# VH-VL binders against q9vpl3, part 56

Target 1, 224 residues: q9vpl3
Amino acid sequence: RGKINIQRPKAPHYERARVVAVTQPKYPELPKAKSCFKTRAERTQQQQENPYNEIIAREVRNWLDHSRLVAFFHLSSITADDIFRVRVQLHKQNLHLKSYGSKIIEQAVKNTRYEAIVPLFHSNHCIVFSPDPEKTAALLRIVRRVPQMVLLGGIVEETMLSRNQLVAYAQMPGLHAVQAQLVQTLSQAPGHLIQQLQAHQNSFVQVLDVHAKNQMNEETPKST

## First folded at step 1 (VH-VL)

Design f5 (framework fv_anetumab)
Fold by ESMFold2-Fast, scan of step 1:
Structure f5 (fold): chain C 224 residues (1-224), chain A 122 residues (1-122), chain B 111 residues (1-111)
Amino acid sequence: as target 1 above (224 residues)
Amino acid sequence: QVELVQSGAEVKKPGESLKISCKGSGYSFTSYWIGWVRQAPGKGLEWMGIIYPGDSDTRYSPSFQGQVTISADKSISTAYLQWSSLKASDTAMYYCARQDYYDSSGYEFDYWGQGTLVTVSS
Amino acid sequence: DIALTQPASVSGSPGQSITISCTGTSSDVGGYNYVSWYQQHPGKAPKLMIYDVSNRPSGVSNRFSGSKSGNTASLTISGLQAEDEADYYCSSYTSSSTLYVFGGGTKLTVL
């Protein structure tokens, strides 16, 4: 007793607030007024941002993480009853059809190996998930009969595949080793694959733009 | 009735200044962009630049930056294209054209002026 | 090389279908759906025929259609008529500092 501990208590470990800034290529600038005026598309994107999107984005990430087969489709106008019938047929094959907004998809795949797919979702789209890559053939047979769904490409065993590569994968005799080798070979040129997928998507976006503008012209005729 | 009416043909000598006009009518002039397009004799269309009359925000093609000045006077619904010193190579037909800012996703030109022929010769 | 690439001329007979191509890069035609087509008769101002790749303005004949594949946009004119004889220009938004770029133009001759 009589011992005096003159050592000051150590401060708790400093907890550093982390600010992660991701530098991305600058998106092209379109002509704009210097006021807060924006194009209709830009205004729509701002209005749709909310915290609930983070919850849905987490759901999408869970689907991506737990699915060995992911297929991306352009989706033309389809009734709720027709899409429900397609969902039922796909579900029988353990294929899960989901639809998410493009901003949610972007948020879900940000900082993942699949971030490069974001441009595919600038149009109406849907995604089919499955834990079973052997169901790729069943998926393509079902979708062949649904003209409103057009295959853009997919992910098999964590490897991005173009439409043609996914079709080739579906036609393999069911030997996992042979299919895995095809997938591995195709993963060697990601930029080329994304370009091919975007070309197909861009064609369908054009069809949707025509339909959207035709609807606008009918509902609100432009005065000349 | 949307209409763009351009000023009449001009004959000038090299070194002279010139200001041509494009008057919009039948729509809200400050709600649409006005672009300028050049067409040299027997040649194709060249985009020169565009202006938003509501705040005079102006964008130029690199080929025409510093060669011409685009301006607008919203009080009289008129856009202008101006040269401080003309060259013989400025001989061309000049068109103004409107872009629908609210409806246009592609920045297309939906209405065109009739054109102003500018001839620069000694 | 500021202009998008178009064939200098194309020709067809009345009732035939023709296609005019417009080739750019991934920074214009390939990267965006902002492709327009203009028709210009001699001595006249251009007229908008197609916008956003495939959309027709009110008053433009259904014989005119637009499409795009990769870096190439196409204007297709079906059921050719003598009045279709004109110069055709494509145009695109570009992510370069030019903002807009026109094609070199295609002279359509109806035989």
Scores: ipSAE 0.000, ipTM 0.391, lowest interface PAE 20.3, mean pLDDT 74

Design f50 (framework fv_anetumab)
Fold by ESMFold2-Fast, scan of step 1:
Structure f50 (fold): chain C 224 residues (1-224), chain A 121 residues (1-121), chain B 111 residues (1-111)
Amino acid sequence: as target 1 above (224 residues)
Amino acid sequence: QVELVQSGAEVKKPGESLKISCKGSGYSFTSYYIGWVRQAPGKGLEWMGIIYPDDSDTRYSPSFQGQVTISADKSISTAYLQWSSLKASDTAMYYCARQAYSYGFEYFQHWGQGTLVTVSS
Amino acid sequence: DIALTQPASVSGSPGQSITISCTGTSSDVGSYNLVSWYQQHPGKAPKLMIYEGSKRPSGVSNRFSGSKSGNTASLTISGLQAEDEADYYCSSYTDSGTLWVFGGGTKLTVL
């Protein structure tokens, strides 16, 4: 029942795939090879035969274009029931948990400013989308109860942020203008961001260690 | 300096209601979970529940679900623990503690001084 | 119920080292390096001594160290001092996602 509540009527992958399949030109049939190995040409032909990947890639592109908050997570072993509960809790906050194959992500971000994120998705992963960047704090609060989901970084207002920068953004109060200024200040080159995100991806304990140590070291003698 | 200041000791009779408080200062109150921990006389620590003050997201220990209510008022940076009807077995020291912003796991970094609740006829 | 098992008491002499164990299951201590340790002096609030298995907060003496092997976490106190006499509690996160459990506590006596 909760699956029905998560489903979006306006994003029917299956229906789009059916329409494309009907209208697509038929590819010529290749003779069955006696070799145990597929040639490079045969592999290329199989890649070009899958219109479904392009349809899903367009959906990912649409989510990226219409979301002001995108967060990337490494996903460790988790039960279907547990991830479903997380998805429902996120949905209540207008946060949309999605999982896509690495080839689809690569195809979606190819020739875009976000192409540098592709290496983040070569292991088990998931992405959270939201039209509301003020939901970053709610997102991190929910995810801190899910140790199998490890924050790698994200995109806020089309600006790539590392894990630490996204955590800092989440700690800003509910003044959108102040948060927008922070996003501009924290802007970084994609290469540097990828190095930061890959370092955190290498170890769950290291990510937790850095976060906990930063929290303790950044305790300031602030008034009230 | 991060500080949690709890309300003073209480002496109550069975059946009475009670609400004790924990005021946070020196940090962003809405950005950290606050938990409640009970310690019966001469006994160990027992986790009761937690609250995230920004949205009042609460989780209770199964032993305390339905027996107490945890709430928070973010306008005055104060968390509360409340009983509708006290029992003699509720006699204990009650601590509030702020959890670290620790990314999906929990430990209590800063503790209040404790509120002693005595329930006797 | 107590989910984590600690010895009720432990004792040592000044200058010696002592170790307090904290035994759980594969769903808590065994799965995560997320055990924390708290020190409580009589009449005082608990104080965080170790977090995430082996890390020390600022201001905690380096005489205190944490370790973990399988389903058992350990707090070791070296160069034992009279002021170390206190109750020590371990705590761990569980696979339930938000459930938190304490050990029964260990009374440390400095003889």
Scores: ipSAE 0.007, ipTM 0.442, lowest interface PAE 10.8, mean pLDDT 75

Design f51 (framework fv_anetumab)
Fold by ESMFold2-Fast, scan of step 1:
Structure f51 (fold): chain C 224 residues (1-224), chain A 121 residues (1-121), chain B 111 residues (1-111)
Amino acid sequence: as target 1 above (224 residues)
Amino acid sequence: QVELVQSGAEVKKPGESLKISCKGSGYSFTSYYIGWVRQAPGKGLEWMGIIYPDDSDTRYSPSFQGQVTISADKSISTAYLQWSSLKASDTAMYYCARTLDYWGSSPFDYWGQGTLVTVSS
Amino acid sequence: DIALTQPASVSGSPGQSITISCTGTSSDVGSYNLVSWYQQHPGKAPKLMIYEGSKRPSGVSNRFSGSKSGNTASLTISGLQAEDEADYYCSSYTDSGTLWVFGGGTKLTVL
């Protein structure tokens, strides 16, 4: 048969989770500082860490903790106008493009499950965050048209994925396929995955060089 | 409940201007794109373009770029499709539909009832 | 103009299973599991039946299923009923030209 009875008192199907009826905030919930006095010793200890960097590092930790999708990119030279246009396009899909200094990223992920990502940020980089992992396909479609952004890998549902695994995840049609991919990924050591992400970065940079050359010498072969 | 309600059928002569409407209700109108899809008599579906009502960012199919104008008024949750000068070949059923993105990764999940536009002398 | 290829018509009897194909290229169907299927009854607006290749919206019968192999997506309707008689359109994201592309449509006749 297969008649599906939808009644108003019943909870909606998870398939409709893509349709968000509530206003989405631009930023995840930010921690609020308590208004309290600190002793001289406490202030001196805080000064050993750059207070500005700790505030931003806390913001990064909040993004990591509250995002179900995190994607890491190498960022080549790009104009402020172009990156702003990309940021606007991503924001319309609840995808939040952020750029932080390597020291801030290191401070943010130190002593966390994500410490292994630090090597990805030794060069120019940016990160895209989203609470919605189903937006991975939209993310990859948008960045495909931005040659300055090179996908390195990411985190989906707190599981680290290589570039190829993220691309495959974006193309998966259902929740069971996603679960199978995550189970497969969990069988790999984090250091091994990060090594693969670095290798893919080098391979993709080479592909971009070939693409640039092809743009100069483009040929249209026949259908054979 | 989510609903898209389109304006009524139009009968026009070649060279006349026309503006048809699509009003959304039951959801956050500014959080979704509105796309326009054309269906000529006895033919299939052709996408024409899409608009994000919050900032009026529009994208057109190459076949319809410069042929039509898509706009929106978010204060009344209404999107519009407009012609400056109609042709007989514009005779078709016009549908509006909502989607989550302009990259095509989300489907058109809710559709208006359609507006029939007939252009004849 | 159509970018995705569908058969013009298919037919079946009540209770049978039928499959409608949708063939594209590596720049659309072959590269992405972002195929949608729409059902259109005469004089009515299209209704979304399948999205992201195989997912069903709330309220769509489990008799409708989607799959993909290479450059061809398929809509399968099991346990055919008279009310399934309609036109069916596939749609996919594409990296070439238009962001949305539709198939030419398939008329399903239930004999």
Scores: ipSAE 0.007, ipTM 0.440, lowest interface PAE 10.9, mean pLDDT 75

Design f52 (framework fv_anetumab)
Fold by ESMFold2-Fast, scan of step 1:
Order: sequence, then structure tokens, then C-alpha cells
Structure f52 (fold): chain C 224 residues (1-224), chain A 122 residues (1-122), chain B 111 residues (1-111)
Amino acid sequence: as target 1 above (224 residues)
Amino acid sequence: QVELVQSGAEVKKPGESLKISCKGSGYSFTSYYIGWVRQAPGKGLEWMGIIYPDDSDTRYSPSFQGQVTISADKSISTAYLQWSSLKASDTAMYYCARGFSSDYYLWYFDLWGQGTLVTVSS
Amino acid sequence: DIALTQPASVSGSPGQSITISCTGTSSDVGSYNLVSWYQQHPGKAPKLMIYEGSKRPSGVSNRFSGSKSGNTASLTISGLQAEDEADYYCSSYTDSGTLWVFGGGTKLTVL
């Protein structure tokens, strides 16, 4: 109630493109023949093999191929209006928030070097794409305000980065210099880097623990 | 070389406006926060606020909200601190500093400007 | 609102160890391992000495170390030297109103 939005803004072109992309595969031009009823399992199998899934998987592959920055997030329950506002804020920075089913992600990355990311998508998730890897710091700043989005890791210039490595990357100057410095740092005797990554993770876990405890303490009293 | 260079000392009268600057060089200016820290004569450090230059998102300490404006021009890698009407109590050394923030919180300031002395007297 | 609490002054002799305390609350020091320490010589800008509780930037002597117990963070300087004479400030992230807070500062005198 702190925010009043008299008119909820929608980007007409973006919203229409999204609706068309989502709904078009719903009716895949297959004949509506009168035939024997298939079992639930048979219908599920047929839908999993539907051309619609491959079309969306190609869209995901296209995003992966044309993005120098890809960030993976766990996504907690969030309203349509809230996620739309986040998407608009990200879009202003040339950051593109996309949500795809785990099976679609699996199909998109199967037999690629990124197949290792599949386990990240077994829970609720979303992905942010950008052609500009220098936007990593801007991305982390924006999502810091969205407690429903938790960074899991990413891909920068075709290099898989853990959460801690992506955070470290955000601190470095210039795209070419960043790539070279990160590679050099990873090639050194690893004491300092490992300690830094562990401390970042420990600090984040501590913050999450404190917030979890504060949320529990702020819960409605058991006795009414 | 990575550095923050601040504008020169200022001597002003109460009621006058002022804008001081902090120029970053040798690093990706838009990838770090710039913070402003005040130090009154003989006193300790007071955090005033921060700005993220890439989108000019600004957050203030409650003590300085409405008292000053922080801004940045990323095309020239420069952050600003400005007053619409100076008071004698604004006499202080003002530092800019590069801040790292990650995943929900501000962590530390690792690079500091040399400071700008602002003196406000009649 | 409330700054982190530091002693106004501490003193030591060359070659000895001293410790400067920084006491906060559960909203800052007690809950987050995000304390940083700054050294300020007269007429100069502050210099980062410790970040994230215990880590040292490049160029900072290993004589400087940071630790934390409960709501209190500590900066320890071993093998005290004349050039260590300065003001020392702690700072931390806080969730209680401001994003950030400084301690009141401690003047270190080397006798």
C-alpha cells in the first residue's frame, strides 16, 4: 500500500510479442481428428514431443548464442505486476529477463558445453540475458532490491562462473581486461581468491540466516 | 593508474550554492558505487550517501536526506555533491570513495579521493 | 542513527601489540561479517586496512588483522611502529535504517 499505481504501465510491443510467443504454440497446427482417447501418459508423451517445445528451445539457444552475459536466478513467488516492474527496470539497462520451463532449458542446452546448468533449473527459476557483459554490476545492483530473485551463477563471454566468481567479475574494469585478469587470478596459487569467494558466500549466508530469523520473529502470534 | 581526483577547496558564504566534483580514472566508473563522506574539523567520518553511476541510483544517509544532492555524469566519469543553500555547519572536509556492493548490501570503500575542504563563513 | 562504539584513544610502545574494539548491535556487527577498518593520518584521506572482517588489501602489512566476536569487531596491530600512529575507524553494513555506518574513531598514540 505504500505504492499507488493508477495505471499499470505495459510496453505494447514487448507485451504483444510475449503473448504471441507464449500462446502461438498452444495450437500447433496438428489435425483435430476424431480418434481413440489416449491415456494421460500418452498425451503427456505426445506433448513433450510437440514441435512447440523445439521452437521455444531454439529461442533459448538463440539467446545463449547472442548474449555475452547470462545470469541464472532462483525465483520465489512474485506477483505479475512486480516481475513486470523488474523486467522494465532491467530492460532499461539492456538486460532481458526470461522465464522458461526446466524441460525447455534441458532441451536447449543438451549436448552443449552448458549442459551442466540443468540442475539449477529444477526449482523455480529465471534467466537474465544481455549482449553487454559490462552490465553485470548493474544487474547485481538491480536484483539486490528483489528479494524473490537469488543469484545462482552465470555465463560471461562463454565462461561458466559460479555465484562468487560472477560477483568478483562485477568489480573488475573493462571487458578485455576483466577476462584477462580473471583468467590470471584463477591461474595463481589460489589461497586469496578461494578465501574471498568463501567469505562472500559466508557473508551472504549469514545475511540470509539473519533475515530468516527476523521474518520468523515478525510472524503473527500463534495465540489469537 | 586507478584514482579518484576531487575538485579544489571552496570558500563560501551562508546561503550560497555549491557543487563539488569527484573524477574517477583507470577503472570502469559505471561498475562501482561512489560514496560521499563528511568530516567536520576535528571530528570523525560521517557517511552521507552513495550513487551508482551507470543509472544514477542514489541512496542517502537519513541525516543528509534533503540537505544535499548527489549526482553523476558517466560520460566524463565524474560524481558530484551539491548544496542549494550552504550553512556554517557545512564547513568540513568532503571525501569521495569508491564503494563495492554485492547481493543486497554495501561492503566497503577501497579507493578514496584526496578530499575537498569546504569553508562556509560570513 | 547510532554510530559503532570505539574507544576514543589507545596507546602502545614500539614492538608491542594493541587492539582497537568496535561495538555495534545485531543489526550490523553482530549479524554481518562486513566490518571494514580505515587508517587516517593527519591531513590525509582514509586508507582501507581491513575489509569483510579480516581480509587485507594489497599493500597492507600483515601486522594488521581483524576479528569479530558477537557484536564486537577488533583490529589488532602487532609489532607496533611509529608510522602506525593515526586515527582508526571501523564501519559496517547495517539493516537498521542506513545502508552504512562508521564508528566514532580511535586515536592511536605510539609512545
Scores: ipSAE 0.000, ipTM 0.427, lowest interface PAE 15.0, mean pLDDT 75

Design f53 (framework fv_anetumab)
Fold by ESMFold2-Fast, scan of step 1:
Parts: sequence; C-alpha cells; structure tokens
Structure f53 (fold): chain C 224 residues (1-224), chain A 121 residues (1-121), chain B 111 residues (1-111)
Amino acid sequence: as target 1 above (224 residues)
Amino acid sequence: QVELVQSGAEVKKPGESLKISCKGSGYSFTSYYIGWVRQAPGKGLEWMGIIYPDDSDTRYSPSFQGQVTISADKSISTAYLQWSSLKASDTAMYYCAKHEYLGSFTAFDIWGQGTLVTVSS
Amino acid sequence: DIALTQPASVSGSPGQSITISCTGTSSDVGSYNLVSWYQQHPGKAPKLMIYEGSKRPSGVSNRFSGSKSGNTASLTISGLQAEDEADYYCSSYTDSGTLWVFGGGTKLTVL
C-alpha cells in the first residue's frame, strides 16, 4: 500500500559497515541478478495496446508490397557488431535486413495476401527485403558466412517458396523467363508451404538441440 | 548519400499563408515516415507530426492538430508543412526528419538543415 | 506540450565523464525502451546519437552510451572532448496522446 523508498538506502556509517562486513559469512548466498528489462512478452503486449504499432505495421506492409524478394530467417544469438557488418554487406546489394515483433507483423499482414506468414515469426527471426529478385544469389552468398542466420523460406514475385525452392531460384543464371518458369513450377498452396516451413524450423531446432548436447558430451570426456 | 534538403528561410506577416518543403534523396522516399520538428528561438525541440509518403497517412501532435497541414508528393520525393494563417508565435526553426526502423524500433535518423520562419508585423 | 525533464546545463572537463538525465512518466520513459538522444551544435540540425535507449547508429563514437532505470533515461559521455560541447535532447515514445515527446534540452559545457 504505502511505499517506503528502500531502493535508495542510505549508506551505513563506516563503523557499522565494518562490523557488518567482518561478521558476514565469507561465502554468502549470491541471489541471481533480477532482469532489468521487460520480457519479450511484456514488450509485445505493450506494443499491441498502442497506435505506435500502426505506424510500424505500415512500414512492414510497404516493404512487403514493394519488395519482389523477401527472405525469412531464423536468427540465433549474434553480436551487434556482427549483425551490423552483415547489414552493411547486404545494403550494398540493395538487400535490407529488418526485424519486427510478431504482433507488429500480424497487424501488418492481417487481411492481406501475406497473412499466411504469421506462424513463422513466433521464434527469433529476421527478414531481408529487396526490390530486385536477381539479388537472391548475392543474398545466399552473404548469409552462407553467417551461421546465426538460417534460411526458412521466402517470397519471390508474390510466390511463397520453401528454402530448397529459393536455393534453386538463386542458381538460375539471371534469366527472367527461366526464373519465372521455376517460380510457377515450384509454387505451392500457402497452407501447405507454411506447414513445410514450420517443419523445417522445428527440424532445425531439433538439430541445434542434438548438436549442443553432442558438443557438450564430447567436451566432458576430454575434461576428465 | 541519404539527405533531406529543406526550402529557404521565410519572412511573413501575421495572417499570411505559407508552405515549406523537405526533399528526400538517396533513399526510398515512400518507405519511411517523415516527421516535422519545431524549435522556437532559444528553445527546445517540439514534435509536430509525421506523414507516410506512400499513402499520405498523417498523424499530428495534439498541440499542432488543426494548426498546420503536413502533406507529401511522392512523385518528386518532397514533404510539405503548411499554415493557412501564420501567427507571430509560429516564428521558429522547422526541421524535417526521416524515421527509420532501426532494428526493432524507430528514431529520427536523418535530419534536414532546417527552415527559419520569421513572422512579424 | 508535456516535455521530459532534463537538467538545463551540465559541465565537465576534457577526458572526464558526464551523465545527462531524462525523466518522464510511466506513460513514456517508464513503460518503453524507445528513448533516443540527439546532439545539436549551435546553428546546426540535431544528430541522432542513441536510439532504443542504448544503441548507437553507425559513425557515433563509442564514448556515448545510454541507459534506463525506471522513469529515468541517462546519456553518458566518457572521455569528454571539446567537440562534445553542444545541446543534448532526449526523446521518447509516449502513449499519452502524442507519438513522440522531447526533453527540454541540456547544454553541455566542456571547460
């Protein structure tokens, strides 16, 4: 009810502080540091309640509408310095790396042809946009050197493509007619493609979990 | 180079109309919001409003709603700030600034050089 | 306008560190990590120094850092240099009726 400001405690007098320090256990319990930031869920809820989300959602819709290439990635832990270097390399190729909260993406694509992509963004993710689909090969060359970014799939010329289909598209030798035929031939119903993209994402998570466990187990025997 | 270039200084009398401009270059003009920020002589920054050039969706600060009009012409990559009837209290430096989605959230990342508007009798 | 509270002035000497505070309410600084800091030299347009509370855009010295605790955001400038002498403004997203609100500004003097 009433607030007592114990967040700003007065420093103890030197004599008292010395007595406390001497009598304290040599190995006191160290409570884990409490989070100084809001959780992702709390931040997401706050954004959902505010008109600010409408502004960001408009930007997302613009990127989707004006990009003939959209690539979806799972993003593992990466340093700010490393992701900045990737963004610079991508920008030189007219490729634009963006990351949005899942609720902003949901608001942006609601009642649009892109609504089917929402399930892909419940985990850590990033998106690369470009008005030039011929840059798909350059995109894949750049991200090949970034193991923290794992391709999930994308949209090329308004058609949703799986990871394998997007890789195949990238290998076409810059021929618009051939690329258009590939996109048409490999296109799938959005519902089926989403299920495939989710399966690939789940498989990747399982592979990462197995790899982490195998790596830990391999290191443990050598320690002994 | 990403740049915002604003129109030149203006000297007006109370009651006159005025339209100042902000031209973007070196980036996709329709992909980012443009904001307007006022700075009265010797005073701080004050946010006025924003516009999304692709569809001209505009949002105003309550203090400026109905006092100014923000518009954009995407064919020439130019945003505008307009008064139907100026007051002496409108004397200020006016900046345009580009918003960008910088990772997870937005900020005013690129600013115009400013347009000084002086309203006096 | 409802503005964020900043000290009118702060001073420091070359090589030292200074901190500028920016105090808001639970409707802006306290609820959102959407604080930006801008540097303005006399006669010049503002320049973005910090966004999202603590992130630096490309080309901004790592001597500039941002932090937030409760309703107060802080800009810290380490290794003060003469060219740091400028006005500094904080800005935050707000849900109180405007999208953005600015602080009153702080004049930094390097002596």
Scores: ipSAE 0.000, ipTM 0.441, lowest interface PAE 13.9, mean pLDDT 75

